# Designs tried in a protein design chat: VH-VL binders against L-rhamnose mutarotase (rhaM). Part 16

Target 1, 108 residues: L-rhamnose mutarotase (rhaM), of Ligilactobacillus salivarius (q1wre3)
Amino acid sequence: MTVRLGQIMHVNPNYYDEYEKRHSDLPVKFPEMKKALKEAGAHNYSIYLDKKTGTLFAYLEVDDMDKYKAIAEMDACKEWWAYMAPLMDTNPDKSPVTFDLPEVFHLD

## First folded at step 5 (VH-VL)

Design b58 (from B13b with heavy chain Y103F Y107W, light chain N55D T98L; framework fv_bebtelovimab)
Fold by ESMFold2-Fast, scan of step 5:
Structure b58 (fold): chain C 108 residues (1-108), chain A 122 residues (1-122), chain B 109 residues (1-109)
Amino acid sequence: as target 1 above (108 residues)
Amino acid sequence: QITLKESGPTLVKPTQTLTLTCTFSGFSLSTYGMGVGWLRQPPGKALEWLALIYWDDDKRYSPSLKSRLTISKDTSKNQVVLKMTNIDPVDTATYYCAHRRGFSYGWAFDIWGQGTLVTVSS
Amino acid sequence: QSALTQPASVSGSPGQSITISCTATSSDVGTYNYVSWYQQHPGKAPKLMIFDVSDRPSGISNRFSGSKSGNTASLTISGLQAEDEADYYCSSYAGSDLVFGGGTKLTVL
């Protein structure tokens, strides 16, 4: 079953343009990440930025949550997190500090 | 296994363009995650990062020197070239090229060349 | 982004432990998690000792350890040996810049 995910992260206001640029490089610089996301059935993946606060709002749909969660263990994912870490709030392992949001409404 | 060696002029006159070449072995700069950077150290002073080129030809420059620097690679020759314009005596330094292994070593340079001293005078 | 500040010198005796600090003047080192430490003997190229705050490259003695708290990263050298006498540089990636500290000269008594 497809799961819809909503998430909040934070980016440093000095690096909005760099965040966007590096994210656009994901399929080119981290092809293993693109492949793993596609194999997990991750789709309709969008991130919106509130420039007033540096708040990122991510939305994605995932068909296989076990495969999706396994991505965190990939070397490529650790490299991607390391690549993005200078621009945003991160945990000590460089994963982004992420707040999962409850879905309060959906319309097909 | 991985080795890097800098080459170029040892003496440069003010206002000229300095061209330095890094020749390497033990890796390909077309391999995912690989990068080569240039750094310098004036005599008796701290290290300063200059530029970095990635496997996919993406380039990064020190913000303070960006207008003076050009980094390029020739993957077939295993070479990375740095050009610095409008040289002046304060650019006198030992210049190093160094290897990056993806982001597995963070933003660190794991293997360094021996360095080449460039003196800017007269 | 901001310069990293290190003490100009530190000294210790063989067998002791010393710590070298590296403080970001206007950025939070804790946010960036990309602190590296390099050892440099006179006339030689720098050698990577620590990366990602606390990780060691293969072949580096576990006498060298790294940590950070707030905007300060630290390199600790335990069981000091004469060959540890060198200059030590911290470095951190801060977005569009890769910055180095001013260096610390370690003298072993």
Scores: ipSAE 0.000, ipTM 0.580, lowest interface PAE 12.1, mean pLDDT 86

Design b59 (from B13b with heavy chain R101K Y105R, light chain T31G N33K N55E G95K; framework fv_bebtelovimab)
Fold by ESMFold2-Fast, scan of step 5:
Structure b59 (fold): chain C 108 residues (1-108), chain A 122 residues (1-122), chain B 109 residues (1-109)
Amino acid sequence: as target 1 above (108 residues)
Amino acid sequence: QITLKESGPTLVKPTQTLTLTCTFSGFSLSTYGMGVGWLRQPPGKALEWLALIYWDDDKRYSPSLKSRLTISKDTSKNQVVLKMTNIDPVDTATYYCAHRKGYSRGYAFDIWGQGTLVTVSS
Amino acid sequence: QSALTQPASVSGSPGQSITISCTATSSDVGGYKYVSWYQQHPGKAPKLMIFDVSERPSGISNRFSGSKSGNTASLTISGLQAEDEADYYCSSYAKSDTVFGGGTKLTVL
């Protein structure tokens, strides 16, 4: 069964265009990340930016949550997080500060 | 063990194009996260970053010198080449190439070549 | 001015501690999250001493430490030794990829 995830993150105002550019680099610069996301069954992945506040709203669907969570332990994921970290609010380990949102409505 | 070594002419005339080659060992520039940069230091002056190339052929250039610089790689030969056009006496400097291992090392240059002095004179 | 400002010189005596500052004066370094420090002896290539603000590469003495408060990063050298006499450069990630500070000459008197 597929899990729908909603998330909030924050990008720094100086880096809105760089955030978009670097995120588009993921399939090319981080092929192991692309492979891991595909193997976890991650799909319908979208991120929206509120340029007034720097707030990012992410949505994705994941078929295998155990595989998805395991991605955080990969060296490729740590390099991806480090690549993105100068552009956004991050934890000390460079992972993005992420707030998971409860799903309050869904319609097929 | 990672090593890098710069090579090229030690004396160049004004208006010529300077071509420098960085030959390295101990890593492949086809491995994701790997990069090689070029830096220079005029005698008695500060370090200046010039250019960088990543494993995926992504190229970065110093904004002040971008119009004069071209960086390229040959992953099969373990070489990175820097070309600087329209050389001038102010370009006299020791030129370094350096390894950048992934983003997890904070965009640092962790291993450097010994440097090669390039003098621009007639 | 450059995006990163360092004092031109600093001095200390053997056994003392000294601190070299690196202040971000430009928005081009973003959140100032990626700061590195390099040591350079005359006639030699720079050597990485600190990366990621406070991390030491393997083989670097724990006498060298890095920290950051606001937009000022600091390199602290404790138990000064004669061989610490060198130029020290800070560097950071920037919009252009990389910027360096102007360097600080450390004299051990």
Scores: ipSAE 0.032, ipTM 0.743, lowest interface PAE 7.6, mean pLDDT 89

Design b6 (from B13b with heavy chain Y105H; framework fv_bebtelovimab)
Fold by ESMFold2-Fast, scan of step 5:
Structure b6 (fold): chain C 108 residues (1-108), chain A 122 residues (1-122), chain B 109 residues (1-109)
Amino acid sequence: as target 1 above (108 residues)
Amino acid sequence: QITLKESGPTLVKPTQTLTLTCTFSGFSLSTYGMGVGWLRQPPGKALEWLALIYWDDDKRYSPSLKSRLTISKDTSKNQVVLKMTNIDPVDTATYYCAHRRGYSHGYAFDIWGQGTLVTVSS
Amino acid sequence: QSALTQPASVSGSPGQSITISCTATSSDVGTYNYVSWYQQHPGKAPKLMIFDVSNRPSGISNRFSGSKSGNTASLTISGLQAEDEADYYCSSYAGSDTVFGGGTKLTVL
């Protein structure tokens, strides 16, 4: 079953362009990450930026939540998080501070 | 259409530095995901990867040759340059440059130059 | 880290099928999903035949197919033709970027 996920993260306002640029590196420099996301059935992954506040609004769809959650255990994921960490709010382990949002409406 | 062509000296002496230039057309090495690599093949031997440079100046080298290799790009001239120091007769090979696709093409070298034979002798 | 092992030679008759193996160490299994195959005729540059284990570039005959099982990738050529006589190299994305197999000479008798 496909799960829809909505998430909030925060990027430092001094690094909006750098955030976008580094995110474009994911499929080229972190191919194991892109492969893992594809194998988990992660698709329709979009991130929107509110430039006034530095708020990132992410939406994605995931077919296999167990595989998706297991990505966090990969060395490649730790390296990707470390690469992005200087630009955004992170936990001590470099993972992005992420707020999962409850879905309050959906229309097929 | 993508094309690449190698140029440089065809005969070099031991201990010199070999400089090879790859001139290409049909893509820009400032475009996201694009890369150019260098490979070689000694006569009658297997293919060996040497070095790669991506659009963002990310450089990768064969671990066994890293100390001897420098790869650089000039995006305005559509050129990638490989330098190999302290050349030796065992470096005699046909040298190829090739276009690299990233993840969308499985990190393959999809378009190759014709190759240039470099002979190292005294 | 990785070494890719290919047989030095394989042979077949016109119309038959042959398979060329490319075997990695078990530690490389995860990276071998980025497997490519190249065809090289004498005196010519290599030509990409297969990428990402089983995908064909535009213009490559469907007689060429790729697969992977465990730590071994395979290139299969069906309906063998005289023009298929060439050296075949496997390659994978691993470690510092790229590794190549030793190559396999295909003879069509």
Scores: ipSAE 0.000, ipTM 0.565, lowest interface PAE 16.9, mean pLDDT 85

Design b60 (from B13b with heavy chain Y32W, light chain N55D G95R; framework fv_bebtelovimab)
Fold by ESMFold2-Fast, scan of step 5:
Structure b60 (fold): chain C 108 residues (1-108), chain A 122 residues (1-122), chain B 109 residues (1-109)
Amino acid sequence: as target 1 above (108 residues)
Amino acid sequence: QITLKESGPTLVKPTQTLTLTCTFSGFSLSTWGMGVGWLRQPPGKALEWLALIYWDDDKRYSPSLKSRLTISKDTSKNQVVLKMTNIDPVDTATYYCAHRRGYSYGYAFDIWGQGTLVTVSS
Amino acid sequence: QSALTQPASVSGSPGQSITISCTATSSDVGTYNYVSWYQQHPGKAPKLMIFDVSDRPSGISNRFSGSKSGNTASLTISGLQAEDEADYYCSSYARSDTVFGGGTKLTVL
């Protein structure tokens, strides 16, 4: 069964264009991260930016949650987080500060 | 149709700087995802990757050769230039430039130039 | 040291199948996920035959197939033909970008 995930993150002011640029580079410049996401069955992955607040709204669908959660321990993921860290709110380990949102409605 | 062609000196002396130019057509190196790499093959030996430049001027270098290599591009001329300092007879090889289309073709080099033989001797 | 190990040579007869192995032996490869295979005839530039372990570019015969088990990728050529005689190189994405195997010389007959 596919799991739908909603998440909130924050990008720092004045880095909106740089965030979009660096994030678009993931498939080209982080092949192992791309492969890990593919193997977890992550798909329909979209991130929306509220330019008034710097709030990022992420939505993705995941087929294998165990594999998806394991990505956080991969060197490739830590490199991706380090690449993005200067642009956004992060934890001390460089992972993005992420708030999981409960799903309150879905229609096929 | 994508084509690439290498050019530069065919004979260089030890300690000089080797400059090679890749001239291409059929794509722009300002297009998202596009890259051009340089590779070499000494006579009778294996292929070796040297450097890559992406559409956004991001550069990658072989760790063992990084201190000797500079890759650059001139998007308006459809050219990528590789410079290698302190050339040595062991650098004698056929040098290739090759196209990479983002993550298409699994980060492989899908189209290659014909290669140019560079001999290093006094 | 080569991060990817290939046999120096393999041989077969027309109509047979042969397999060339490519084994990741260095930590520089990391997870061995993006494997490509190139064919090179004497005096010619390499030609991409297989990418992403098992996919073929347009125009490449389905006699060429790729697979992977553990840290060993394999190129299999079925229905071997005289024109298949060439050097074959495996390659993979590595942390630095790209690494190549040492190459395998395929002799037909």
Scores: ipSAE 0.369, ipTM 0.826, lowest interface PAE 3.1, mean pLDDT 90

Design b61 (from B13b with heavy chain S104R Y105S, light chain N55D G95S; framework fv_bebtelovimab)
Fold by ESMFold2-Fast, scan of step 5:
Structure b61 (fold): chain C 108 residues (1-108), chain A 122 residues (1-122), chain B 109 residues (1-109)
Amino acid sequence: as target 1 above (108 residues)
Amino acid sequence: QITLKESGPTLVKPTQTLTLTCTFSGFSLSTYGMGVGWLRQPPGKALEWLALIYWDDDKRYSPSLKSRLTISKDTSKNQVVLKMTNIDPVDTATYYCAHRRGYRSGYAFDIWGQGTLVTVSS
Amino acid sequence: QSALTQPASVSGSPGQSITISCTATSSDVGTYNYVSWYQQHPGKAPKLMIFDVSDRPSGISNRFSGSKSGNTASLTISGLQAEDEADYYCSSYASSDTVFGGGTKLTVL
């Protein structure tokens, strides 16, 4: 079953343009990461930036949550997180500090 | 084992273009994650990063020097070339090329060439 | 000027432990996630001693250790030996790719 995910992350204000640039590299420069996301059935993935606060609002749909969660342990994911880490609020393992949001409304 | 060696002129005149070649062995710059960078160190000064090229031809440049630098690779020859235009006496330095394996090396330069001293004078 | 600040010099005696700091400027607080340390003897190329804050390449003595607290990374050398006398550079991966500290000269008295 498809799960809809809403997430908040933070990017440092001095790195807005670099964040967008590096994120655009994902489908071209990180083919293994792209493959892992595709295999988990991740689709309709969008990230919006509030430039006044550095807040990122991510939305994506995932067909297989177990596969999606397993991506975190893949070398490809760790490399992608490493690439993005200098621009964002991160955990000690370099993963982005992410806050999952409850879904309060949906229309088909 | 991975080895790298710098080559090029040891003396360059102001305003000319400096061309340096890094020849390497022990890895292919067509392998995912592999990169080769250029760094320099003026006599008695700190290390400074100049440029880097990855396996997929992605190129990175020091922001302060980007307008003067061009990096390229020839994967069939195992070579990476750096060109720096409008050379000045302040560019006198030992120039190094070095290997990087993306995240596997924590984005560090794990293996370095011996360096080549380039003196800029008339 | 460097985005990473190191003391110009540090000294110790054989058998002691010394620590070299590497501090990100206020503009880069919390953004330097990949810290590496290089050792350079006079006339030689730099040698990677520590990468990814605390990992050692194969063949590097466990007398060398790395850590990070807040915006400051540290290289600690225990059981100081004469051959440790060298320049030490910290480096980090940032938005402009690579940044180096100004270097620290270690003197073994």
Scores: ipSAE 0.000, ipTM 0.582, lowest interface PAE 16.3, mean pLDDT 86

Design b62 (from B13b with heavy chain G102S Y103W Y105S, light chain N33K T98Y; framework fv_bebtelovimab)
Fold by ESMFold2-Fast, scan of step 5:
Structure b62 (fold): chain C 108 residues (1-108), chain A 122 residues (1-122), chain B 109 residues (1-109)
Amino acid sequence: as target 1 above (108 residues)
Amino acid sequence: QITLKESGPTLVKPTQTLTLTCTFSGFSLSTYGMGVGWLRQPPGKALEWLALIYWDDDKRYSPSLKSRLTISKDTSKNQVVLKMTNIDPVDTATYYCAHRRSWSSGYAFDIWGQGTLVTVSS
Amino acid sequence: QSALTQPASVSGSPGQSITISCTATSSDVGTYKYVSWYQQHPGKAPKLMIFDVSNRPSGISNRFSGSKSGNTASLTISGLQAEDEADYYCSSYAGSDYVFGGGTKLTVL
């Protein structure tokens, strides 16, 4: 069974368009990220933006949580985080400030 | 269709504040992805970007001119206003307002007003 | 000079192909992904010809094409026509700023 993840992040309101455009670069500039996500069985990955608050709502499904967590250690992931860091709230290591949300309802 | 038209004074004296209005039709500046920018072109010189306002009231300014510029919108009137303080003869240029939409032209300006020449002279 | 360098002028004959270059003098002033090209006839507002390096807006002839190599973006006009005589400007969006090239005057015949 896959794990369902809900997450919140924040993007700077000055950079909504740029956030979308840089995300389109992921498969081209960061192919190892795409490969690693596929190998972890990450699928149905969607991010929604509340433009009033700069809040990002991410949802994804992950088959292998150990592989998914290991992505954070990849050089490609560090480069991707550095590329995105100017646009969003980040930790000192440039990883996005992310809040995991509890799942309160699911229907098959 | 989308149209934009600039209006404002054609002659301004040094140290005054220049106020330019862009009146548009054919779109709403509350629609997702819409933006209106201001650009200028001194006679015989290159284009220079000044400011941009987005559908969500997000504003961006040229770094070199940011302290002198204010951009605002009135969505009920279909207008975008640019104010530039402490005008100088080097600010003499044709001023353009222009439309963009993230989904159809990326960061480029796809539809432009006709431009208005502003001469700064004493 | 601007951070994007264009030749001051180029010329060609009807039916010929010409290319206008736009070279970043510093990598921090522009990005390959978000290069645009504008055409401007004397006394007229600029017209968007190419955006995001190689995309054409609706209604723009496929005689106009954009490309990139290294730190240089290029606008190519094939089957040159008299009406193509104009100034051409490249522009790059550098994350929070628009940078424009100095412009290239194209003369036809």
Scores: ipSAE 0.000, ipTM 0.567, lowest interface PAE 16.0, mean pLDDT 85

Design b63 (from B13b with heavy chain D58Y R60T, light chain G95R; framework fv_bebtelovimab)
Fold by ESMFold2-Fast, scan of step 5:
Structure b63 (fold): chain C 108 residues (1-108), chain A 122 residues (1-122), chain B 109 residues (1-109)
Amino acid sequence: as target 1 above (108 residues)
Amino acid sequence: QITLKESGPTLVKPTQTLTLTCTFSGFSLSTYGMGVGWLRQPPGKALEWLALIYWDDYKTYSPSLKSRLTISKDTSKNQVVLKMTNIDPVDTATYYCAHRRGYSYGYAFDIWGQGTLVTVSS
Amino acid sequence: QSALTQPASVSGSPGQSITISCTATSSDVGTYNYVSWYQQHPGKAPKLMIFDVSNRPSGISNRFSGSKSGNTASLTISGLQAEDEADYYCSSYARSDTVFGGGTKLTVL
């Protein structure tokens, strides 16, 4: 079963361009992250930025939630979080502060 | 150093339009992330947010006052103007303009003008 | 309608610690951790003391600290001094942009 995920995060307005630049590095500089996301069946992954508020709205679809959740335990994930942490709102472990959103409508 | 100063009439009659000007220095309202807001405080009462304008001309207004308020900017003069229509004695308050530097300061108003008292009386 | 509730007054003696609460009373308030605290002396403009729940602007004494638990934010002032006597306002950034609490008068006995 494919799970649809909607998430909110926050990026510092002084770093909008840098956020986009560093995020584009994911598939090249963090190949283990790219591989793990593919193995979890993560697809249709998009992040939209509201430049007036610094709000990031992420949407992705995941085929294997257990594999997806396990990514948080990877050294590569901790390195990726550390790379992004200076630009955004983070927890003490440098993971992004993320709010999961309830799905209120879907149409195939 | 960022500074802001309010100006406008100190006495206004009911039903008139109140026009207040905020003149600022130390930043440009063309700079990404910058905003200027208007707030007021009736004598002995709480602070109330009125309106805000951002560098890209995006505007927000207090829901209860939106139909009476217009905020605009003149980047060449470093000014933000607030107009409030159909003024009433309950609008008597000290009016403040203040700087907002977006997400970096949690959408707080970090630097305030000194305020200008506007009395609404016949 | 008031979205943020503060006590009308609080008092303490020099050297003590006091805490001022700010509680969200509306479901629209406080979805994010964007809580600010302002200090206002009589006849003066408000001064930003705390932003984003617990952060201090440059030049603000570390005697002032902020926290949040559930829907209640708190401002704590330690080592209370006579000059701390003022009105304190909380605010949150929410769906309607900015909302202020009713204010708390701090009296230093």
Scores: ipSAE 0.006, ipTM 0.569, lowest interface PAE 14.0, mean pLDDT 86

Design b64 (from B13b with light chain D28N N33K D52E G95R; framework fv_bebtelovimab)
Fold by ESMFold2-Fast, scan of step 5:
Structure b64 (fold): chain C 108 residues (1-108), chain A 122 residues (1-122), chain B 109 residues (1-109)
Amino acid sequence: as target 1 above (108 residues)
Amino acid sequence: QITLKESGPTLVKPTQTLTLTCTFSGFSLSTYGMGVGWLRQPPGKALEWLALIYWDDDKRYSPSLKSRLTISKDTSKNQVVLKMTNIDPVDTATYYCAHRRGYSYGYAFDIWGQGTLVTVSS
Amino acid sequence: QSALTQPASVSGSPGQSITISCTATSSNVGTYKYVSWYQQHPGKAPKLMIFEVSNRPSGISNRFSGSKSGNTASLTISGLQAEDEADYYCSSYARSDTVFGGGTKLTVL
């Protein structure tokens, strides 16, 4: 059962280019993250940036939500969050402050 | 022991498509973190990065040349191919392929091929 | 736009030290830790000398050292030898992947 996720996060306006660059590092610097995302069936993953507000809009599809949620417990994920934390709004554990959006429309 | 070698035509006519092949050994382009890039250097000028392909088929292109470039890999043959369309005399350069060892070398190109000179003339 | 600027040439005598600068906008050098230096002898492929500002690959002489201050990265070569005569290029990992400086010709007199 594939789940569709819509999310909002925030990036510091001084770090838009750095955010994009560091995010592009994910598959090379954190290969275990790439592997874990593939194993969870995470696909069609896109993040859009509103440069006027620093708002990030993420969309992804996940086949296995249990595996996806388990990624948060990986050492590689905690290192990835620490790497990104200076650029964005984060919780005390350095995970990104993420707001889940309700799906109001979908076409199959 | 990583080695790379460029091959392709040494003389190309304007408006044609240039196809260059990089054949490598000592690593697999299915291994996490591994990448192969293409770079060029016109005679007497600076190095310029063109394109890169990673183990997971993620492709990167120089923004100014993106519309002219296609990079692809054949992991089973240990080859990476670069195609550049609408070739012009200003594209005359020595073309290099090079290995990237992921983050451990700060995204640097640690091992380079010998280079192949491509001359574009009528 | 955001380019890496190197002096066109630098010179020194055997046994001296020289420094080559690589200056960019904050986004290429000051913000990023991914500065590399390459040595190129005439007619040959570039060789990686320094990565991540100050790290040396195995087999590279400790006469070569890298540093960074603000928006400027520097390559220092101590105890100059005739074999060091070459072109030196700095490079940084930027938003569009890789950018190179214009290169510096080192002459050992």
Scores: ipSAE 0.000, ipTM 0.574, lowest interface PAE 17.0, mean pLDDT 86

Design b65 (framework fv_bebtelovimab)
Fold by ESMFold2-Fast, scan of step 5:
Structure b65 (fold): chain C 108 residues (1-108), chain A 123 residues (1-123), chain B 109 residues (1-109)
Amino acid sequence: as target 1 above (108 residues)
Amino acid sequence: QITLKESGPTLVKPTQTLTLTCTFSGFSLSTYGMGVGWLRQPPGKALEWLALIYWDDDKRYSPSLKSRLTISKDTSKNQVVLKMTNIDPVDTATYYCAHRRGYWSYGYAFDIWGQGTLVTVSS
Amino acid sequence: QSALTQPASVSGSPGQSITISCTATSSDVGTYNYVSWYQQHPGKAPKLMIFDVSNRPSGISNRFSGSKSGNTASLTISGLQAEDEADYYCSSYAGSDTVFGGGTKLTVL
């Protein structure tokens, strides 16, 4: 069963262009992350930016939640988080401060 | 085990192009995560970052100097070359090349440095 | 402007502890999570002492420690020794990649 995830994060307003650039780096500079996301069945991953507030709205679909959650423990994921950390609100371990949003409506 | 050494002219005239070569050993710039940067330090002044190149040919430049700088690599020769155009006496400095373990390793630090080469710019 | 500000000099006696500060000049920048510290003896290349605010490379004495509060990072040297006399530079990720502080000259009296 495919799970739909909605998430909120925050990026520093001084780094909008750099955030976009670094995200484009993920499949090239973090191929292990791309592979892990693919193996978890993560697809339709989109991130929208509210430029007025620095709020990021992420949406993705995941086929295997156990594999997806395991990605957080991979060295490749910690490297990716470290790469992104200077641009956004993060926890002490450099993981992004993320708010998981409840799905309140869906239409096929 | 990683070593780097700078080479190039020690005296350059204003308006010329300065070409510096970094020759390294103990790693390959085709290896995932590896990078080489250039930095300088005028006599008695602070360190200044100039440019950086990664294994995947991604290049970064100091915004104030970007129009004057070109960084390139030759992975078969274990060399990184920096070119700075329109040299001026204020560019007199010791120039360093240094190793970086990708942007995720050592948090953007340069862990191993060359000995430096002094470049004097005068008429 | 995201330059890092350090005091020009600091001094201490053998056995003392000293602290060197490194402050970001912009109040709307998140704390620089990638703060590094370098030690430079006269006529020598810089040596990496601290990375990622508080991490030590292998071979660096535990007398050297790093921390941060707000937009200010600090390098603390405990049990000061004569060989610690050097220039110390902070560095962080900003702009296109890297910025350096102005450097601090440590004198061990």
Scores: ipSAE 0.000, ipTM 0.582, lowest interface PAE 16.1, mean pLDDT 85

